# Designs tried in a protein design chat: VHH binders against Protein leg1b (leg1b). Part 9

Target 1, 342 residues: Protein leg1b (leg1b), of Danio rerio (Zebrafish) (Brachydanio rerio) (q4qrf7)
Amino acid sequence: AVVTENGLPIQWRKAPSDLSHLPISNTGVQVNPWVYSQRMTMLKMVINATNAYMSSMGPGEQENPLWSLPLQLGWKLKSGRLADPTPDSSSTCGSEASDPVCISPLSFFGCVNYYLSVLPFLAAVETGVVSSGGHQMLIQVPAEVAQDYCSSYSDCSTKHPNTMAKWHLFFQSLRQVSQSKESDFNKKDSILGLMWAAEEESIQTASGACTERQKLYSSPEVSFQQSSVNLGAFISAAHYHASIERSGKFMSHLPSRVLQEADSPPNIADLSTEENHALYMLSWMNSINQLLGGSLVDLWRKAMCSAQAREKGQAFLDDLILDPKFPGSSLWSIICVMSTSC

## First folded at step 23 (VHH)

Design ac6 (from aa6 with T28I E105D Y108H)
Fold by ESMFold2, fold request of step 24:
Structure ac6 (fold): chain B 342 residues (1-342), chain A 119 residues (1-119)
Amino acid sequence: as target 1 above (342 residues)
Amino acid sequence: EVQLVESGGGLVQAGGSLRLSCAASGFIFSYYWVGWYRQAPGKQRVVVAEIRTGGSTTYSNSVKGRFTISRDNAKNTVYLQMNSLKPEDTAVYYCAKSSYPSWYDFDHWGQGTQVTVSS
């Protein structure tokens, strides 16, 4: 899949750097996260505000580990995953050519991304990491789906207390960890640990809240959706450093279109070898984990026992996903070996 | 005990070819990156080629296009096909395995096999 434009997320430059151009109501700034550029602006504001605390990740702002969030939003747009999945829908949402580009509230991945964009944005504003300019942020949610999408820090904290607490802790801790006397290696691992704890909780929350939307997709697409949620557990346990370069490379192997009923990875003719491999491996990881009652993920978490082990785990994830020849049949056994090396 | 046994070294004329073999035992060969390194007299050991768990390969610039690394997981063997040999390729060639599955750090080495390329 195409996932960058000039090294940046799809339509990154069209998104303003703040929300000052938006209408202000009696109670605050009206933010419409169903307009693609506005959702991207929320992510841009979070990245820009956190860059000052990310020196332990390496030189330059491209090393900020939050880059995976706007990149995955861009991939979702490019791959048609922000469109309305309803049969015979007249909606134009999810089309790159439309103006404005909108995100369908009925899209599974649009729903999951809400929990990875709006919720962290609200936590970043609440902790003061992102400046609101003195205004409350009023998140617009269509009435028809209001039960699925919390719309304020307090609303989200009531409906999803663990998720909001983890995002709050991440943003609240950034300055202190960044300024601590620890080595850069330990600071990096600590920041990534807090970030991934929050992101994984969002993914788990979204998989429940967005579940009804899965009924609107083909069986292969639902399997991919479930496999993507499962992948989050592996990436989070390894404290994956999702720089713009690493995230971009990883996501370029994700499928470039929504899967159809006849699609059977790894043999989908109009997808690349790389896309077929990634689909197959993600499916294999999810299937083994489900068959074994979660034991594959548990074993992986055991193998991720230290900052040094997590660094090795990140390299392993790159190898298994990005190398089309990686032997999926060896996955369980390799993770067993990794877990005994702690 | 991890064991890496190189073979196939010898004397060869410049422009010639040679195939090195490394038989591996004492570990689950298919899980690890394996590779070939070489050490010329008076110089540091340097990478020649590496082959990953899935079969992806990397080569040093000095050997690209001339050398081919391959692995046979059924035989627990890694190979280095060396073509268009130059006197500069003269070295002891070592087989190595990574210290951890799918990892770039190498911790075990074979005894080495001498390759001498005459002009």
Scores: ipSAE 0.012, ipTM 0.544, lowest interface PAE 8.3, mean pLDDT 90
Fold by OpenDDE, look of step 23:
Structure ac6 (fold): chain B 342 residues (1-342), chain A 119 residues (1-119)
Amino acid sequence: as target 1 above (342 residues)
Amino acid sequence: EVQLVESGGGLVQAGGSLRLSCAASGFIFSYYWVGWYRQAPGKQRVVVAEIRTGGSTTYSNSVKGRFTISRDNAKNTVYLQMNSLKPEDTAVYYCAKSSYPSWYDFDHWGQGTQVTVSS
């Protein structure tokens, strides 16, 4: 899949750098996350505001681990996954050609991304990492699906206290960790741990809120959606360093279009070998984990017992997903060995 | 005052090479992204190459493998080495810097330098 435009997330440059162009009411700034550019702006603000704390990640702003979020959003747009999945829908929402580009509230991945964009943004504002100019941020939610979303920091905290707490902790800890006397290696691991804890919880929260939308998709796409959620657990446990380069590479192997009923990885004709492999491995991982009642993820978590182990785990995940020659049959045995060597 | 001054443009035959330079002043050069854009007649200005604060580079698909962007922070200068030039590369080339703290949005541009590639 195409996941970057000139090395940046899709339509990154089209998104304003801040929300100053939005109207300010007596109650605050009204942000519409269903407008693609506004959602991207939220993420952009978060990344820009956190760059100063990410020196332990490596040289350059490209090493900010939050890059995965706008890249994911861009991938979703480019692959058609932000569009209305309703059969015979006349809506052009979610199309790159739409003006303005919007996100369908019926989109599953759009829904999931909501929790990975709005929640961290609100937390960043609340903690003072992102400047709000003294204004409260109010999130617009379509009336028909209002039950699935939250509209402010307070509302999101009420509805999803654990998720918001984790984001709050992440943003609150950035300065402290970055200024600590710990090694860069340890700082990096700590920051990533906090970030992924929040992301993982967000994905879990989203899975619950967005589940009904899965009914609108093909069986293969639903399987992929579930596999993606499952992958989140593995990536999170490994404290994956989701730099722009590493995330971009990883996501480039994700399917470039919405899967249809006839699609069966690894033999989808119009997808690349890499895409087919990634889909197959994701499906395989999810299937095994389900068959084992979640034991695969548990074993993986056990194997990710140290920063060093997690670094190895990241490399393993890259090999697993990105290498078409990776022996999928060895997945279980390798994870077992990793868990014993921890 | 922020200033970006391009140089090195000119007429070159297809297959030839040019090296553009952009001298920057009025800001801490090393803290900003810098890049090259081009605008062909009747077309929109488009990004050609960017070099980030950390030194990472990106290129448009049309110039990958042919163009190389680099920077010398000590000289406050960004360069664009253009090899294997094609007639399609004919355009006014502009140097740009990113805004701060918005490193990804370019807010200042030079006057541009004309590059003409003949068949």
Scores: ipSAE 0.000, ipTM 0.220, lowest interface PAE 13.5, mean pLDDT 92
Fold by ESMFold2, fold request of step 24:
Structure ac6 (fold): chain B 342 residues (1-342), chain A 119 residues (1-119)
Amino acid sequence: as target 1 above (342 residues)
Amino acid sequence: EVQLVESGGGLVQAGGSLRLSCAASGFIFSYYWVGWYRQAPGKQRVVVAEIRTGGSTTYSNSVKGRFTISRDNAKNTVYLQMNSLKPEDTAVYYCAKSSYPSWYDFDHWGQGTQVTVSS
């Protein structure tokens, strides 16, 4: 899949750097997360505000581990995953050609991304990491889907208290961890741990809140959706450092289009070898974990027992997903070996 | 006990070829990166070639295009085909395995096999 434009997320440069261009009413700034550029702006504001605390990730702002969030939003746009999945829909949402580019509230991945964009943005504003200019942020939600989407920090904290608490803790902790006497290696691992705890909680929350949308997709696409949620558990346990380069490479192996009923990974003719491999491996990881009652993920978490082990886990995930010749049949046994060093 | 046993070294004229073999035991061979290092007299041991769990390969610039690493997971064996040999290839060649599955740090070496290339 195409996931970057000149090394940046899809339509990154078109998104304003803040929300000051939006009308302000007596009640605050009305933010429409169903306009692609506004959702991207929320992510841009979070990245820009956190760069000062990310020196332990390495040189330059491209090392900020939050880059995975706008990159996945861009991939979802490019792959048609922000569109209305309803058969014969006249909606233009999810089309790069639409003006404004919109995100369908009925899209599964658009719904999941809401929990990875709006919720962290609201927490970043609440903790003061992102400045709102003193204005309340009011998130627009269509009435017919309001039960699935919280619209303010307080609303999200009521509906999803664990998720909001983890985002709050992440943003609240950034300055202290950044300024601590720890080595850069340990600071990096600590920041990544807090970030992924929040991101994984968002993914798990979203998988429940967005689940009804899966009924609108082909069986292969639903399988991919479920496998993507499962992958999050592996990435989060390894404290994966998702710089713009690493995220871009990883996501470039994700499918470039929505899957159809006839698609059978790893043998989808119009997808690349890399895309077919990633689909196959994600499906295999999810299937093994389900067959074993969740114990594959549990074993992985046990293997991720220290900062050093997590760094090795990140390299393993790269090998597993990015090498099309990686032997999927060895997955369980390799993880067993990794866990014995803990 | 991890064992790596190299063979196939010897004396060869410049421009010639040799094939090195390394028989591995005491670990699950297919899970690890394996590779070849070499050490010229009085020099540090340096990487020559590596082959990953999935079979992807990496070569040092000095041997690229002349050497080919391969692995046979059924026989627990890694090979180094060395073509167009030069006197500067003279060294003890060591088989190595990574310290961790799918990992780039190597922690076990064999006893080595001597390769001598005469001018």
Scores: ipSAE 0.010, ipTM 0.470, lowest interface PAE 9.8, mean pLDDT 89
Fold by OpenDDE, fold request of step 24:
Parts: C-alpha cells; sequence; structure tokens
Structure ac6 (fold): chain B 342 residues (1-342), chain A 119 residues (1-119)
C-alpha cells in the first residue's frame, strides 16, 4: 500500500498546523474529527508538541514514535477503509476525492483511529503539552452513533478512565523522562513503554466501541481487523519504535484495499507478494493466539522482559511481517525460545 | 447541496442597526440548529448567537441585549437583528447550521457578509 506522500502521511501538508481556523463557541473550540484534515491537525499538533522530548529516539523529528498515528490514518484513507461500508451507500465520505475529505463514523478503522487520535490529543491538551490557547476543546460526535464516542476530556475520562489515564501519564511523564539522567537507550524504552501502554488500551477500548461495525464488512476484512488488533498487542509489548520511516515501511505491506469475500491470503491476485504475506502472517498469528487461548501473546510478553529483548522483538516482528520468506511455521517455536531467554 | 447565503451587511454608524438574513437550502431547515458567527480581522471566528430547533436562543456576552436571533422555518431563513451597533462589532458575519438534526455542533458556513460600524 501507498502510505506516504513525499515521505509524509497522506494529505499531511493539507492539514493546518493548528486549530486557530476553527470557530470558538462560548464553551470552547469546536473540533470535528470526522473531517480528515481536522483529525490530522490534532495529530500534527501532538507530534509537533512532543518532538522536544523525543531526542532519545534518535536524531531528527522523524524519529518521533507518534508518527505511526498519522501514517495509519493516511493508510486508512488510501486503502478505502475510512469510507462507509454499508451496502448501496450513496455517501462519498472517506473518499480521497471528497471535498472536504471526511471519515465515515461507520468505518471500523476510522472508529479505531478515533481513539488513537482524539484521546491522545485531549490528554496532551489537558497536560499542557499541547497549548489550548486558553480554550476548552470540544469534540463533535456523530448523532447516529454518538454513543460510541466522547466529546471532551471530561467526557472521555468518564467513559474511558483507564485509557485517558494512560495517555495522561504518557504526556505528563515526557518531560520528566527526557530530563532524567538515564541513558538515551533507557529513556527511549521508557517513553515507548508509556506510549504503547496508552495505545494498547486505546485499541482495546476501540475494539469494544467499534465492534458492531464489523458486521458491515466481508469475512476476510473482519479477519484482518481482528488480526490487526492482535498485532497491536505484540507491537505494544515490544515497545516498537514507530518512527516515520519504520512505520512507513511496515504499513506499506498492509493491504492497499478493503478485502472482499472472495479474498484469501496469500493468494489475492491484485495484491503484491508483500501484502499477501503480511496478511497471511497476521492471520496466522491471530489464529495461533486464538487456538492457544491467548497464551501466545502472553508468551510474547514474557519474552519482552527487557529493553534489549524488546529491541530484538521489534526486529523479529519486522522480519515476520515484512519478509515473504519468513518461516511462519516456526513462529511459535521462535517465541518459545525467546521467552526462555528471559 | 447545502447552501447558506448571508445578506444584509453593510456600513452603519455607531448606535445604528442592521438586520442580517441567511437563506438556507439543501436540507430540512427546521430540523437543525442555526447560528451566527463573526470574524474580525486577525481574530478567530466566534459565535454570536444560536437558535435551536425549538426556538431556544443563546447569545455571546458581548451582544446580549443588543442582538436578536430568530428563524422563519417556512422561509428557510435565519435572521440577526443587530441594534446599538458598536465599532467592536465590525466583522464578517457567517451563518451556520448544525451538523446533525437537533445537534449542538455547527458547520456549513456561508460566504459571509461584511458588517462595518463606524465611530
Amino acid sequence: as target 1 above (342 residues)
Amino acid sequence: EVQLVESGGGLVQAGGSLRLSCAASGFIFSYYWVGWYRQAPGKQRVVVAEIRTGGSTTYSNSVKGRFTISRDNAKNTVYLQMNSLKPEDTAVYYCAKSSYPSWYDFDHWGQGTQVTVSS
């Protein structure tokens, strides 16, 4: 899949750098995350505001691990996964050609991304990492599915206290960790740990809130959705350094279109070898984990017992997903060996 | 297609009055909240007045007692009566509707109409 434009997330440059163009009501700034550009702006603000704390990640702003979020959003747009999946939908929402580009509230991945965009943004504002300009941030929610979303930091905290707490902790800790006397290696691992704890919880929260949307998709796409959630657990445990380059490379192997009922990886004709392999491996990982009653991810978590182990784990995940020659049959055995090394 | 077309702006002396109109089309007007926003040069767009589907109104503190928002559902039109105008009221005024029926958020602003109040 195409996941970047000139090395940046899809339509990154089209998104304003801040929310100053939005109207202010008596109650606060009205943000509509169902407008693609506004959601991207929220992410942009978070990334820009956190760059100063990410020096341990490596040289340059491109090393900020939060780049995965706008990249994911862009991939979802490019692959058609922000569109309304309902049969015979006349809506053009979620299309790249739409003006303005919007996100369908019925999109599964759009829904998941909401929890990975709006929640961290609100937490960043609340903690003072992102400047609010003295205004409360109010998030618009779609009327038809309003129950699946929240409208402010307070509302989100009420509905999802654990998720917001983890984001709050992440943003609150950035300055402290970055200014600590620890090595860059340890700082990096700590920051990533906090970030992924929040992301993982967001994905779990989203899975609950967004699950009804799965009824609108093909069986293969639903399988992919589930596999993606499962992958999130592995990535999180490994404290994956999701720089713009690494994330872009990883996501380029994700399917470039919504899967249909007839699609069967790894033999989808119009997808690349890389895409087919990634789909197959994700499915395989999820299948094994389910077969083992969730013990595969537990074993993986055990294997991720140190910063060094996690670094190796990241490399393993890259090989697993990105190398079409990776021996999938050895997945369990390899993880077992890794777990015994801890 | 949703359309909001403002009219009635112009130049007026301090203490004077203007009445803005906004003609709406492309949606069931009576189902939506409608409102007026304004944007002064170099400033953010801010809410001036809102009127809900049931007729309830809200005003910014700066215009309370001077401005009145009203709607005519039969004509698909929302009005802003502006009395006792001040130089500080100089701005481009925009009409807006809520994104969803009987919902609190606003979108689909019109092209705007210039209001200039001279001292």
Scores: ipSAE 0.000, ipTM 0.222, lowest interface PAE 13.2, mean pLDDT 93

Design ac6 (from aa6 with T28I E105D Y108H)
Fold by OpenDDE, fold request of step 24:
Parts: C-alpha cells; sequence; structure tokens
Structure ac6 (fold): chain B 342 residues (1-342), chain A 119 residues (1-119)
C-alpha cells in the first residue's frame, strides 16, 4: 500500500496546521472529526506540540513515535477503509475524490482511528501540551451513532476514564521524562511505554465501541480487523518506535484495498507478495493467540521484560511482517524461547 | 527531476558576511528537511545547518551564533546567512534535501558554491 506522499502522511499538506479556521461558538471550538482534514489537523497539532520532548527518539522530528497515527489514517483513506461499507451505498464519503474528504461513521477503521486521534488530542489540550487558544474543544458526533463516541474531554473521561487517564499521564509525563537526567535510551523507552499504554487501551476501547460495524464487512476484512487489533498488543508490548520511516515501511505492507469475500491470503492476485505475506502472518498470529486463549500475547509480554528485550522484539516484529521468507511455523517457538530469557 | 542550485558564494574578508541561496525544484519543497553542508579542501563534507519541515533549526558547533538558516516555502528556497566569517569557514557549500524529514538522510545535493574567507 501507498502510505506516504513525499515522506509524509496522505494529504498531510492539505490539512491546516491548527483549528483557527473553525468557527468559535459560545461554548468553544467545534471540531468535526468526520472531516478528514480536521482529524488530520488534530494529529498534526499533537505531533508538532510533542516534537520538543522527543529528542531521545533520535535526531529529527521524523523520529516522533506519534507519526504512526497520521500514517495510519492516511493508509485507511488510501485503501478505501474510511468509506461507507454499506452495500450499494451511494455515499462518496471516505473517497479521496470527495470534497471535502470525509470519514464515514460506519467505517470500522475510521471508528478505531477516532479513539486514536480525538482522545489523545483532547488529552493533549487538557494537559496544556497543545494550545487551545483559550477555547474549549468540542467534538461533533454523528447523530445516528452518537452512543459510540464522545464529545469533549469531560465526556470522554466519563465514558472512558481509564483510556483518557493513560493519555493524560502520557502527555503530562513528556516534559518530566525528557528533562530528566536519565540516558536517552531510558527516556526513549519510558516515553514509548507511556504512549503505547495509552494507544493499547484506546484500541481496546475502540474494539468494543466499533464492533457492530464489523457486520458490514466481508469475512476476510473482519479477520484482518481482528488481526490488526491483536497486532496492537504485540507492538505495544514491544514499545515499538513508530517513526515516519519505520512506520511507513511497516504499513506499506498492509493491504492497499478493502478485502472481499473471495480474498484468501497469501494468494490474493492483485496484492503484492509483501502485502499477501503481511496479511497471512497477521492472520496466523491472531489464530494462534485465539487458539491458545490469549496466552501467546502473555508470553510475548513476558518476553518484553526489558528495554533491550523490547528492542529485539521490535526487530522480530519487523522480520515477521516484512520478510516474505519468515517461517511462520516457528512463530510460537521463537516467542517461547524469548519468554524464557526473561 | 530534483534540482538544487546554490548561489551567493564568493570572496569575503574575515569578519564579513555572505548570504547563500538555494533554489529547489522537482519536488514538494515544504515536505522535506533542507540543509547546508560544506567541504573544505582535503576534509570531509560536514553539516553546517539544517531546517526541518516545521521550521526548527540545528547548527554545527563551529557556526552557532554566526550562521542562520531559513527557508521560504513559497519560493522553494533555503538561505544561509553567514556573519562574522572566518578563514576556517572557507569551503564549498552545498545545499541538500532529505529523503524524509531528517538531516541524516539526504538524497540530493547541489553542485555547490565556493566561499573563500581571506585573512
Amino acid sequence: as target 1 above (342 residues)
Amino acid sequence: EVQLVESGGGLVQAGGSLRLSCAASGFIFSYYWVGWYRQAPGKQRVVVAEIRTGGSTTYSNSVKGRFTISRDNAKNTVYLQMNSLKPEDTAVYYCAKSSYPSWYDFDHWGQGTQVTVSS
């Protein structure tokens, strides 16, 4: 899949740098996360506001681990996963050609991304990392599915207190950790740990809130959706350094279109070898984990017992997903061995 | 085709100033980090300054406080204002772009412009 435009997320340039162009009501700034550019702007603001605290990640703003979020959003747009999945829908929402580009409220991945964009943004604003300009941020919700979303920091905190608390902690800790006397290695691991704790919880929250939308997709696509959630647990445990380059490379192996009933990895004809392999491995990982009653993830978490182990784990995940020659049959054995080292 | 064309180099006395310009074409300029490098005779090419997509800047220790890098995205141009020049600043100065928003990953360089500082 194409996941970058000149090294940046899809339509990154089209998204304003801030929300100053939006109308200010008596109650605050009304943000519509179902407009693609506005959602991207929220993410852009978070990244820009956190760059100063991410020096331990490496040189350059491209090393900010939050880049995975806008990259994912772009991939979802490019691959058609933000569109209305309803059969015979006449809606052009979620299409790159739509004006303005919008996100369908019935999109599963759009729904998941909501919890990975709106919640961190609201937390960043609440903690003062992102400037609010003195205004309260209000999030518009679709009327028909309003129960699946929240409309403000307060509302999100009420509905999802644990998820919001983790984001709050992440943003509050950034300055403290970045200014500590710890080594860059330790700072990096700490920041990534806090970030992924919040992201993982967001994915879990989203999986519950967005579940009904899965009924609108093909069996293979639903399988992929579940596999992606499962992958989130592995990536989170490994404190994956999701820079632009690393994330872009990783995501380029994700499927470039919505999967149909006839699709069966690794033998999808119009997908690349790399895409087919990634799909197959993701499915395999999820299948094993399900078969083992979730114990595969537990073993993995055990194996990720130190910063050094987590670095090794990141490399392992890259090999697993990105190398078409990776022996999938060895996945469980390798993880078992890794877990015994901790 | 990506092009980087430097200008503004020349001969200047110690303590003098020069302003280098680099005109970029063939890519979306605002998406990339851009920077200045220099290579003195018999020495390796080294980074002088870089400016990120968001406008943040980094300088080598040898030029901090004397040089200023800036960019004009509307003109697809990056500048290097060099003040308080020293003979040690004599080098060929190169404009560069990154493959990603990183000054560590440059994929294109200009032909360079000669800067000579006389004692």
Scores: ipSAE 0.000, ipTM 0.219, lowest interface PAE 15.1, mean pLDDT 92
Fold by ESMFold2, fold request of step 24:
Structure ac6 (fold): chain B 342 residues (1-342), chain A 119 residues (1-119)
Amino acid sequence: as target 1 above (342 residues)
Amino acid sequence: EVQLVESGGGLVQAGGSLRLSCAASGFIFSYYWVGWYRQAPGKQRVVVAEIRTGGSTTYSNSVKGRFTISRDNAKNTVYLQMNSLKPEDTAVYYCAKSSYPSWYDFDHWGQGTQVTVSS
């Protein structure tokens, strides 16, 4: 899939660097996360505000591990995954050519991304990492889906207390960990651990809140949606360092279009060898984990027993997903060996 | 293809009643807000009533207490019961659907049905 424009997320340049252009009402700044550029701006503000704490990741701002979030939003737009999935819908949302580019509240991945953009943004504002300019941030939510989408820090904390607590802890801890006397290797692992705990909690919460939207998709697309949620458990346990370059490479193997009922990985004719392999491997990982009652994920977590083990786990995930020759039949046995080597 | 087909308009005496119907097709009716708009001669199209996916209703001030909007999701039909009609209610009435499921913007209208209220 195409996941970057000139090394940056899709339509990154079109997104303003802050929300100061929005009207201010008596109740605060009205933010519409269903406009693509406004959701991208939230992510840009979080990245810009956290760069100062990320020196342990390596040289330069491109090493910030939060880059995966705007990159995945861009991939969702480019692959048609922000569109209204309703059959024969007249909606133009999710089209890169639409003006303004909008995100359908009925999109499964648009819903999941809400939990990975709006919730962290609200937590970053609440902890003071992102400046609000003294205004409340009021998130616009369509009335009929209000039960699926919280609209303020207080509302999100009430509806999703564990998720908001983990994002709050990440942002609250970021300054302290970055300034500690630990080695850069240990600081990096600690920051990534806090970040992935929050991201994984958002993904798990979103998979429940967004579930009804899956009824509107083909069976192969629903399978991919479920496999993507399962993949999060592997990436999180490895504390994957998702720099802009690593995220871009990893995500370029994700499917470039919404899957149709006739699609059967690894043999989808209009997708690349790389896309077919990634789809097949994700499906296989999810299927094995389900067949074994969650024990594949449990073994992976045991194998991720130290910062050194997690570094090796990240390399393993790269080989598993990015190498079309990876022997899927050996996955279980390899993870078993990894878990006993701790 | 989205279709909204209005019916039930006509000529009625002041104080009388009419029931408008709108048959919908080409989209999952139960997911969308639907409503009625009207356009009087020489005037802008304005909202009359809206009914949301869950059944919640809103009305313009000029029709509150006189008009009732309802929907039948099994028949893909939205209705407008108009009672105590006044000459000022004379207009073309349009059925409308929201731009997105459960969304407040309306972007598709039917051909309209004429309602004429004589004094």
Scores: ipSAE 0.000, ipTM 0.090, lowest interface PAE 24.8, mean pLDDT 88

